# Miniprotein binders against p81326, part 162

Target 1, 226 residues: p81326
Amino acid sequence: MLHFGGFIMEINHISKILEKEREEYIRNKVEEYLKQGFSKDDAVNKANQSWRTYIGHRIQDVIYNLLKKFLKDSGLKVTTDKALNNRNLPEELDKVKRLIAINYGEYLFLPDADVIVYKVENNDIKIIAIISVKNSFRERRFETTYWKLKLKESPVTSHIKVFLATPDKDNEISYKCPNGKPKKMRIILEYELDGIYFLKEDFEETEKAKHFGKIVEDIIEISKKL
Below, E stands for the ipSAE of ESMFold2; O stands for the ipSAE of OpenDDE; V2 stands for 0.75 times the mean of E and O plus 0.25 times the DockQ between their complexes.

## First folded at step 12 (miniprotein)

Design Tg2 (at its last look DockQ between E and O 0.30; V2 from the best seeds 0.00; counts 0 for: pae E 2.8 > 1.5, pTM E .747 < .8, other shape alone 8.637 > 2.5, SAP 85.617 > 70)
Fold by ESMFold2, look of step 12:
Structure Tg2 (fold): chain B 226 residues (1-226), chain A 107 residues (1-107)
Amino acid sequence: as target 1 above (226 residues)
Amino acid sequence: SMKKIRITIEVPDEEKAKFIAKIIKDLAEELGLEVEIEVRGNRIEIRIESDDEEKLAELVKLIAWLAIMYGAEVEVEIDGKRYEFEFDSPDEAIYALEEILLIIEEH
C-alpha cells in the first residue's frame, strides 16, 4: 500500500533534490566562468545555459534509475537511447532497437526515445512505452508528437505509448488556458501524446497531464493489456 | 530524546561524493539541522545529533532518495546500531526507510 503512495511522495522529494543540484551546479559554474574572466552577468548567463543542457541528461538518468527499480517486480525491463547506440549490442537490445526504429527507405532512425520500457514474454519482446525528456519548449516544440505520429503509422509500432517528462520550470505547457486563453502548445501535446508527466507540483492536472510519480502505475497498467 | 545518527553513503566516484556532500549540507541547513560531513574518496560520512524527530526523518528520506537517484549504497547507524539499505528493490528500500524512520521516532 505504501509502494505507490511512497513513490508519489518520493517524487516530491526528488524535485527538491534536483533544485538543490541546480543551485550547486550553477554556483560551481559561475565560479568557473568568473575565473576565466567573464563578468558576473555573463558568468550567470553561461552557467544557466550549461544547466539547461545538463538537466536533460540528469532527468533522463533519474527516470532510468527509478523505472528500473520500480518496474523490476512487474517483469518489465528498461533501457536508454545511450545503451541502444553502443557498438556491441546484446541480442535482446538489438531486438529492442529494431522494434522502435522508423523506416525511411534505406535508412532506419530511432524516435526521440530517451528511456524505453519493454517486456520479454515467451522469447518475444514487446515495447511498452517510450519516455522523452524535455526541459524547454523554445525549440523542437513538437518533436515528440512527430515521433508518436510516425509510430502510429505502422501496426507494428502503433501500440507504443509515448510519454513526455518535463520539469517545465518556465510554465511553457503547465496550464491549458492561462488567463482564459488556450495555450496551443499544451493542448496539442496533451492531445497527441499518451501522457505528460511533470517534475513539479504546480501545473494543471488532467487525465493525461499528471505528476511524474504516477508514471510507474500507468506503465504497469498498460503492460497488463499487452 | 537526543539521537546520534551516522549516515555513510558510497557513491560512484570522488567527484560525485564531493558534489553530493554539498547538496546534503544544503538540505540539512534548510531543515535547521547541524551536521558534520566528511568525504573520504567515494564515501560520505554524515554525523547528526538532534532531538527533532520530524527534521531527522525528513533528512533521512531526502538522503535515501538522493541515494536512489545516484545508485548509491547507504548505511545508517542510530545510537551505535547499524541499518543498511540495499537499493536494488523498491519494496525493500521503502520498507527499510519506514523501519529506520520508526526507530528515529522512538523515545
Scores: ipSAE 0.383, ipTM 0.752, lowest interface PAE 2.8, mean pLDDT 81
Fold by OpenDDE base, look of step 12:
Structure Tg2 (fold): chain B 226 residues (1-226), chain A 107 residues (1-107)
Amino acid sequence: as target 1 above (226 residues)
Amino acid sequence: SMKKIRITIEVPDEEKAKFIAKIIKDLAEELGLEVEIEVRGNRIEIRIESDDEEKLAELVKLIAWLAIMYGAEVEVEIDGKRYEFEFDSPDEAIYALEEILLIIEEH
């Protein structure tokens, strides 16, 4: 009896999927660039560069989908800033959009929010958390902290937790004081944000810096206090 | 005995349905399984008939993961019985995500 419950996923399955996805993506992009008049070598190079960009967004989407799935049973909902950047929003999402907006006097702007977690109770929406997903910190190192600080300035948004999720592959923020030297970026991000969640095992764990596996339980706990 | 598997995938993005279907086909072909795949809008229907239970299980696992990675809902029917693909725990999904992230960087 194929018990589909408890399929032990092997690392080999993911590798095979990603390889096939890459092959298909590259093939399609090469064909696209050839049609645009690029040489075969240029088309391949451009396709590989496109893949690097694509996979970065793909990871964000996977994180979004996982959070959506695991938070669903707790009655929590998730959306994205991209979904909110539509002119025709359902009423629920229009309310979410308004509840995360930052006031700049004559203008309201949204924070950068890869994932937005909220709950609906008695037709009232409560924003719980914003999660920023960063693969690297080469650009806009403190962007997430800026949005956290801006959200704190309003009683409407001050309760919203801001989390950073990252694999931190270059070890830019994995440790606070490697070799006795303070890592400014880690210290500031940990201080200003409500949490940092690492998609890796090798990092300095603290009260605010945790493994990504803890993010679901932390969000659920926060949601119960709101 | 020949087993008949029907897999239905509903993808959140209709534009990705054909892409996902192509990946599934390539995965099935690599396993030496013949599959019928039909794409209608955001819905992918896969039909597989084989007596190789091991290969069938492998393909179903691959499809389930692929679907999760795309935020798709997956229904599996085996010999007329419906099964839902769910992770047993959030930890398994998170571990899988970490492995995905590691693999992506090696390339």
Scores: ipSAE 0.553, ipTM 0.806, lowest interface PAE 0.8, mean pLDDT 87
ESMFold2 (binder alone), look of step 12: mean pLDDT 75; pTM 0.722

Design Tg3 (at its last look DockQ between E and O 0.61; V2 from the best seeds 0.00; counts 0 for: SAP 76.907 > 70)
Fold by OpenDDE base, look of step 12:
Structure Tg3 (fold): chain B 226 residues (1-226), chain A 107 residues (1-107)
Amino acid sequence: as target 1 above (226 residues)
Amino acid sequence: SMKKIRITIEVPDEEKAKFIAKIIKDLAEELGLEVEIEVRGNRIEIRIESDDEEKLAELVKLIAWLAIMYGAEVEVEIDGKRYEFEFDSPEEAIMALQEILFIIEEH
């Protein structure tokens, strides 16, 4: 039972909603592909492939909306790398963008940052955390760790916490040593990152590997120390 | 006793309104609740009439979560009394949801 700001979030509700979203999405995509002249089997396969892409973005949006709502009363703000990829930014977001930039000598680049948590105090912006959202680890398994290490190299960004949020449906990082065999990816991610937050119940909990429901309180606690 | 619930959802993305409405319908049907749903632009209006308070409470919870997940605003009317859920404050949202659930379960 997840307490978000005193509201008991049942993970079963989110899972049930996402399953209904899947059913509706697949139905609509199958119909779309049938209208394009694909066979039923091809339409189903294409719809399932499309869903894999869609659900990744959907989970990011869900996490963004949850964090936005549950951090609001603490005076914390959230944004995304997508929102920062605009030529015409409000002053606040332009400052946020500059405060997460990584120096590559002649160039500044942004880390991959699905969600950025920051606070505004006396017109000063402090970046608190970056949350990377991964639905699967098939591609770019250590991308988040790369950005964490790069952020540590500068006194401007070294304080920024980097978290990973994942449902880990395929149990790629849910356990450290299943059957006595170390899972390299879990061990490295847990070591290099400030935390891993699971959108599931079945995982090996540690000091750094927690249920997603703990992310709000952890972020608030970090924000008080900055 | 038969309860009449009207739920109004304003979604930030108008294109998603019809999609969300379908999800709500499917959720209601799974619970065995009959619902009337109207979509006008980014506004979804749901009407439910049932004497099954447990199922009503479950559906209201699901709709509230769905709204949070989409960054939507929700209003609930129970037997002609309107309750605004500004999910802007977790505390207010919780209190409002608790109040609604209490009204659904006690009356």
Scores: ipSAE 0.711, ipTM 0.869, lowest interface PAE 0.6, mean pLDDT 89
Fold by ESMFold2, look of step 12:
Structure Tg3 (fold): chain B 226 residues (1-226), chain A 107 residues (1-107)
Amino acid sequence: as target 1 above (226 residues)
Amino acid sequence: SMKKIRITIEVPDEEKAKFIAKIIKDLAEELGLEVEIEVRGNRIEIRIESDDEEKLAELVKLIAWLAIMYGAEVEVEIDGKRYEFEFDSPEEAIMALQEILFIIEEH
């Protein structure tokens, strides 16, 4: 009980820290581009573009570190798509990779699974959840739902929970019916996915749309039922 | 009462340590707290003296979360006494942060 209230109250600290990281990152990149001979205006534009690419990976790292830290006591393991794409995989991670892969005939592809939670019992690996991290929804808005639907097609992967984690700073999916009008993106994502977890305070909470702090409890509860 | 806090963070490399140190300095300045920050290789040492318990507690929380966001461990020394807090769950993390804040708020 105390852990949920206290943990959720801390979400604002993460957002504040990320904003300060943005400011310092941009300052460093502008300095770098100026030394390369770009004008001030060009350097600023390039730095902002660089940040937009970087922040998606940074949020993934933050989520990975938090989950790895807070799921350890529950016997759950966490890995990433980056780790699974390394050239030499330990046997355990090779099994994880094969257990989330989608079969397209002669081809085997990984879903959009930025962070993967699994457990090992009696040398068996059970995939609990995959988390897709999205900073923006202007591109590939429904990619995560596509992968959820593909995972449901096989009895081997149909149990895997698919979560979306997002700061959603531009409020693209924060509300179901802004101004009384249904927001298709939010409604479809919420319907198809197992959960949406916001790294901010200002959004419409539902049974599936929650503060990111709740993701730890939800994953633990799911793991007990598998 | 006036508290003297020393926080030590170890990160993967010196470039990250310098980056993180600048973030901490900026956070402290926003809160109006004076801090001394020293980077030695991959280690960051933060020294804070303040009697503003609310601002001090906020900065300590921000530093703790920043370390967690980088997968780093943190060591805390308050008024010359070392406090080692280990946690592997949200409940343990909340307890550790509350214990630090409890010590900071004492006379």
Scores: ipSAE 0.630, ipTM 0.851, lowest interface PAE 1.2, mean pLDDT 84
ESMFold2 (binder alone), look of step 12: mean pLDDT 76; pTM 0.737

Design Tg4 (at its last look DockQ between E and O 0.50; V2 from the best seeds 0.00; counts 0 for: pae E 3.0 > 1.5, pTM E .728 < .8, other shape alone 9.252 > 2.5, SAP 102.791 > 70, grease 1428.373 > 1400)
Fold by OpenDDE base, look of step 12:
Structure Tg4 (fold): chain B 226 residues (1-226), chain A 107 residues (1-107)
Amino acid sequence: as target 1 above (226 residues)
Amino acid sequence: SMKKIRITIEVPDEEKAKFIAKIIKDLAEELGLEVEIEVRGNRIEIRIESDDEEKLAELVKLIAWLAIMYGAEVEVEIDGKRYEFEFDSPEEAIQALMKILMIIEEH
């Protein structure tokens, strides 16, 4: 139950806010598409598609903000790949960027990292974890796995934990062997990654596949070992 | 008695400030509350005066949750007393997040 100065927040408040946010977003996007020369019907359809993308990013942002808040008390810091894409970075973030970079010979590239958790000790930065947030697995099913494998190839980055967070709405990776048939994607992701955290209740729990509520505790525990 | 509420929101993104301010205005209007909203960069200042404590409480809750969803810092002052939004536990915040996700799926 969310408390604010003695006020209790209810699920109805969340629903109402999201409804208003959607209405305002759709209105703005429809206007934008009308200005681009689309028909009213096309503008509405495009706006609705845009909303689906937008809300996906909103979920990532909410996850980021929650992790940032809950990890702060443990002295851990959080950033994003988006924050690192700036030309002018504060010294701390420039160091973070360099410590997650993957070597491709003549070039350094960053892994996809929706959330980056790190600690600062005696002016030294230690990267703890990268979290990828995925709403669906329709595209780039093993992208997070690729980055985990690439990070393992360097002694500079091999210690970095890579986690996947997902609601897995379509039950693509919620179970390993439903009806006795192995789910290739679940098995591979669980094997290659350091953990999968589900934003749902209905899934096959294992040592690596946990409820998202455990991610804060797990990150803090990892941070103590690094 | 008339209650005076001042809400200050600092959003991480300036572009979102105007959007959030508009949502707040719409929410207030639906409640029949008159609000003064000022947007300066990434800072939103909201002033509300009403004798309807129930509606005020509702609006404050809505604004608080909206701010959390945007990763904004929120300060609420009611008749000169300062209030903060807090989660009781990480688990509670995660449950809230799950509820948000469920609501999003319905749309």
Scores: ipSAE 0.461, ipTM 0.769, lowest interface PAE 1.0, mean pLDDT 86
Fold by ESMFold2, look of step 12:
Structure Tg4 (fold): chain B 226 residues (1-226), chain A 107 residues (1-107)
Amino acid sequence: as target 1 above (226 residues)
Amino acid sequence: SMKKIRITIEVPDEEKAKFIAKIIKDLAEELGLEVEIEVRGNRIEIRIESDDEEKLAELVKLIAWLAIMYGAEVEVEIDGKRYEFEFDSPEEAIQALMKILMIIEEH
């Protein structure tokens, strides 16, 4: 008597999955380090260090996979900056890469955009949005803004929406005027970017600053106008 | 009553298929469910027989979320009938998952 219609997400399921992923990851890494000749204690310490790097990549992968899943029925496709850096690209992804590449004289670089949303119509590719995921703003404070400005410089890329997704756990950009004083970083980011999506509950919501859960609806709406 | 469940998961990466299969085995063991898991290249097949509907539903939900988190294609067959996954509120699902992931990143 199992029921799949109206699937309701249960937060405990996701937490259980991630804990099992951590356990298996660490087990595999400990085994690898033991084969390299490290002591058990050193192997465990190294495995835990490796996990901290892995979970960062895992979060980006999960965001990618969720967007890919939820945007699919709207005819939208999703890829990543890291996927576009592979040397053996399918023709479609090679076109995506060329459509977002920034020219620096003798060099071509991709913007530092974690997730890229595009659509394909009659073999033509249209880039819809780029999403940058940032955990803090202590370093590279305005990196996302820089890429937005560079994309605006070309008629090929000027239509691309640039979004920032962040937990902002230290409240660096959560409020425009905390204590009545303008927060320069929040004001500039909100002004220059097309949207800021927060991975937390407590922040000042505006037309551009929203809960991350709204991003799918917003991307779909934008794609219909392009 | 006893149910027969077959779940098929496809990922583009064989190493991820092996990793995911191990996690599914661990999840099933924690729930006290006996499962048969077979990995063939990028394909994982899970066969479950049990009369405990609550545990079966729990495991299927876990596998569904695990598959989504890896961008995997998934097929579920229960007593010979095929089912697709359906979500009531993608906004709620995304928000809940991201909150949990951010908490785990901090630890």
Scores: ipSAE 0.325, ipTM 0.691, lowest interface PAE 3.0, mean pLDDT 80
ESMFold2 (binder alone), look of step 12: mean pLDDT 76; pTM 0.738

Design Tg5 (at its last look DockQ between E and O 0.58; V2 from the best seeds 0.00; counts 0 for: oily stretch 56-74 1.69, pTM E .760 < .8)
Fold by ESMFold2, look of step 12:
Structure Tg5 (fold): chain B 226 residues (1-226), chain A 107 residues (1-107)
Amino acid sequence: as target 1 above (226 residues)
Amino acid sequence: SMKKIRITIEVPDEEKAKFIAKIIKDLAEELGLEVEIEVRGNRIEIRIESDDEEKLLELVKLILWLAIMYGAEVEVEIDGKRYEFEFDSPEEAIKALEEIAKIIEEH
C-alpha cells in the first residue's frame, strides 16, 4: 500500500459509496420514469442507461479532484479534456492542449485524455501522464491503447504515460486468465498501457495492474524522472 | 464502552443533503449500526451510539470519504470533543482520521 497515499489506500470506500449512490439513483429514476408513463421494464432500462452516463462522469470528477488535491504539494498540476475544450482557454491550458494534440495533416485532435497531469518548470510545460477513466469496456474497448500508440509515434509525446482507471464492476479486465483462458482485452490493455488502476478490491494485481491508491505515488515517481 | 458520535455535514444544497442522508443511513444499516439522522436545509446531523468501536470507525471513515467526495465541511464530535476539517487540506483530513481512530480505540 502507499506511504504518501495512506489516505488514498482507503479509496475503495469511494467505490462502496458510489454503489450506494447507484441504488438510490436507480430507485429515484425508476419512480420518475413510471410517473412519465413508461412501463416498469422500460423505466428500469432507462434508469440503468441514465446511471451509466452519470457514473462515468462522477468517477472522472472524483479522480480529478483527488489528484488535484494530492499532487499540488508535489508541484504537479491537473486538468481535464473538458477544460481544454473551452473556447476561452487560458494560455497555460492552451499550451497543455498543444502538447498532447496529435497531428492528422490539416487537423489536430486530442487523444482520449479524461484527466491530464503536467508540471511547469522554467516557463516550460511538461506533460507527465494522461488518465483515461472507463466504467465499461462494452463499446470502445481499445480506444485508450490507440491513443497510447499515437503518442508513442512522436518523440515530443512519447514520454507521456497513459493510464486507465476503472471500477470494472463487470470483471471485463480484472483477471488475465479466468478459467485458464487468456482474456484478450486484459492482456492487450496491460501490455500496451503504462498502467491500469482499479477502483475495487477484487482483481489480479501485477506490475502494471494496481489498486487506484498507488496512482499518486507512481505519478510523483515518474515526474522525478522527467 | 459506549461511544457517542455526532457528525454535522454541510453540503452544497438541500436536495444533495437529503440524497446523502439516505446513503449514510444505508451505510450504517449495512454495518448494523443504529443512527439518528436529521436534515435541516443543506445541513445533515448524524448521531450514533454504539460500543462496537470497529464498526463505528468504519462508518466514520465512510462518512468522511463521502463528505470529501462532495467537498463538504464536516464537524465530528466524539464524547463531547469537537473535530473540524475541510476537504481543502488532505494532510488535515489524514490527521483528523488518525486522531478519530485513536480516540475511538482508547475510549
Scores: ipSAE 0.507, ipTM 0.800, lowest interface PAE 1.4, mean pLDDT 81
Fold by OpenDDE base, look of step 12:
Structure Tg5 (fold): chain B 226 residues (1-226), chain A 107 residues (1-107)
Amino acid sequence: as target 1 above (226 residues)
Amino acid sequence: SMKKIRITIEVPDEEKAKFIAKIIKDLAEELGLEVEIEVRGNRIEIRIESDDEEKLLELVKLILWLAIMYGAEVEVEIDGKRYEFEFDSPEEAIKALEEIAKIIEEH
């Protein structure tokens, strides 16, 4: 029984819900593509491709909603990079945006930040953590690492923790040295990042590689030191 | 004894309400529970009647998790008693779930 923000997390429930979401999504997309004149086989293939894109966003949304909910009692706030990509930001979010910006000389750019956790104390904003959410590592395997390294280069952002959250369905980073062969990606990500959080049970646990159920506690503990 | 549960979900995204309702139906069917589901805008009303306490509790847990995952608000009514799941506190959510479990077991 995993405690997540004091609420009992049953990972089986999340997995069961996501599977039913997949079944319903595929059913609807297959029907849509059949109406467009595709064959049954083509409709199924296109639906499965569409699901791969959709599930990535869905997992991001799930993690956002979970963190937003379970960090609320601690007084911590949660936002996203998408919410910051607005011309008309509330003052609080405009400050958040500025505090995560990376300096490239004449230009400031934002890191990829699927979820941003921050606190407001005495009208000052402190950024606590950025969580990158990855469903698969087929593309941009070290992008999160790049942003972590860039954030370390400034005294303004060097304190920001960068975490990776993933179900790692294909076991790309679940183990460091399967069959005696080092997995370069797992080793580098664990070394460079502040933590990796798995939305699964079958993985090699370390000081930095933990079950997702630990992320709330870890974030709260970090927030107390800032 | 036959228990009557009414669950009301308010989802932040109205476009997802019908989709969520279908997921709940599929989950209920997998458990062998008959459910009545009504969707009105962003509000989903679920009515369940069963004497299988274990299956009822499992479905309630799944619906609560689904609501958390979508950032929705949930109200549960069991035999006319209302329970607001303010998921604002993990402790309150646990207490509410424990209370629901007791009510499902005591009747």
Scores: ipSAE 0.397, ipTM 0.733, lowest interface PAE 1.4, mean pLDDT 86
ESMFold2 (binder alone), look of step 12: mean pLDDT 78; pTM 0.764

Design Tg6 (at its last look DockQ between E and O 0.59; V2 from the best seeds 0.00; counts 0 for: pae E 2.3 > 1.5, pTM E .783 < .8, other shape alone 9.416 > 2.5, SAP 98.302 > 70)
Fold by ESMFold2, look of step 12:
Structure Tg6 (fold): chain B 226 residues (1-226), chain A 107 residues (1-107)
Amino acid sequence: as target 1 above (226 residues)
Amino acid sequence: SMKKIRITIEVPDEEKAKFIAKIIKDLAEELGLEVEIEVRGNRIEIRIESDDEEKLAELVKLIEWLAIMYGAEVEVEIDGVRYEFEFDSPEEAIKALEEILKIIEEH
């Protein structure tokens, strides 16, 4: 396979793709609901509701796909908590699962680790980082911090970087001292986690709080030290 | 001049291969390009012939973004020569998430 540079990817194409994706999704769903006996008006309304749910949950999958693509040439592999919960795990993923699992006596649980970055060296698996994707902080505000603290309790997992990725639409953690008052949630999250990565531009940037676009560079740098 | 493009897409989620192929067909029709598309399991093969290089480039770029959004692998051949697409930086590619977030917010 020959590699030649010739095409530059442009971001303005995403809207065209999403428009066509929506049209085809809606068309398929309307057809499905009509077969179930719904009227055309009801089928259209249900299909539109289904689309909003579908697209609202896709952001995590797109994050996974982008990280997988950009970390590939650096020898880094990416998986998800969904993949680790499959009944028929390949040996490699079974090892990844065991390396991030937390022991609670008779029970073994995975931390909140939507995306896991690891590498394979000399038949050994080294977990580099886990990334928790949070769209809202109305529930489970400090769950990621809890998992970081639990991972620090064992020498097997204490090296694992724990990152939070969020659009933070409602500005729940975007600033440390909004209106001059310390925001407890932002301050604690930034203190305890290894990094917070915002999927927007309007936030208070610090050494640990950055735009999500920096995460690839940061992960690669960390991996070189391990 | 007349260009012959072959695009091969391997989709990790086989159930989405037909869905993706239909989106590509619609995009090509909107551009006025005649395409032949074959879906076999998780694999999509697309053949395009046109002398409209601007429309061809636009469709290829759209297919590359679509493939990234679904985690698919893409190979592009133009007149028998294989090409790889490049990004200016990971930050530029990750800005694609802003378009998705805008759509989520509007709907």
Scores: ipSAE 0.412, ipTM 0.735, lowest interface PAE 2.3, mean pLDDT 82
Fold by OpenDDE base, look of step 12:
Structure Tg6 (fold): chain B 226 residues (1-226), chain A 107 residues (1-107)
Amino acid sequence: as target 1 above (226 residues)
Amino acid sequence: SMKKIRITIEVPDEEKAKFIAKIIKDLAEELGLEVEIEVRGNRIEIRIESDDEEKLAELVKLIEWLAIMYGAEVEVEIDGVRYEFEFDSPEEAIKALEEILKIIEEH
């Protein structure tokens, strides 16, 4: 019996998959750019640049899919802002969209939400959390904070938890006071958000700053209180 | 003894089905496995027959992870027996995610 149970995925498996994905993606993009009239060298360069953008979105997708899987057994559902940006939404998603909308007087706008976690109980939808996934903080450093503050302004959305997930490769927010100097961004994000979840081991842990491995448990616990 | 494996993958994005199928084919070829792959809409059907259980297990693992990465559902049938592949623990999946992220960062 092939006990497929307990197969420790080796790091080598993921590397193999990503390498094949890259090879196929680059091949397809090179062909696309050649058809557009670019030179071979330009096509390769553009394909590599496109890959860097593509892989950044892949991280968000993987996080979404993992959260979807881990939260499913708890009866929790997930969606994305992108999925809500459709003219023809299923009733459930249309309700989700309305329950996260921010009022600007004559207009309603959605917060940036890479992942939206919600539950359905007795045909009622309760939004639990919004998760923003940031690979880097080079642009729009406090955007997630802005949305958290806006969500707090309405009794309809004030209960929604806002979390940030990041690998923080450049250590922009991993520590609060490295070398005795306060990191403004870390301090503000930790203060304003409901949690920061790091996709790394080397960070300053606090009540609000945790390893990403805790996010599922925290979301489930929050969901029980709503 | 020859083992017959049937893998069915349902991808959430139909446009990615052909792309995923191509990756699987390339992975199988690298392992020296002959695979039949059919793509119908968002559904990928893979048939493999081999006596090399180690290579088969390797390919199944690769396909499972590939499916997770794309949010696809995977069903595996081995000699007529259906298996559901789940992470043994959320912790293992998180470690896998961290490793994925490291690899993505290196490229």
Scores: ipSAE 0.553, ipTM 0.823, lowest interface PAE 0.9, mean pLDDT 88
ESMFold2 (binder alone), look of step 12: mean pLDDT 73; pTM 0.695

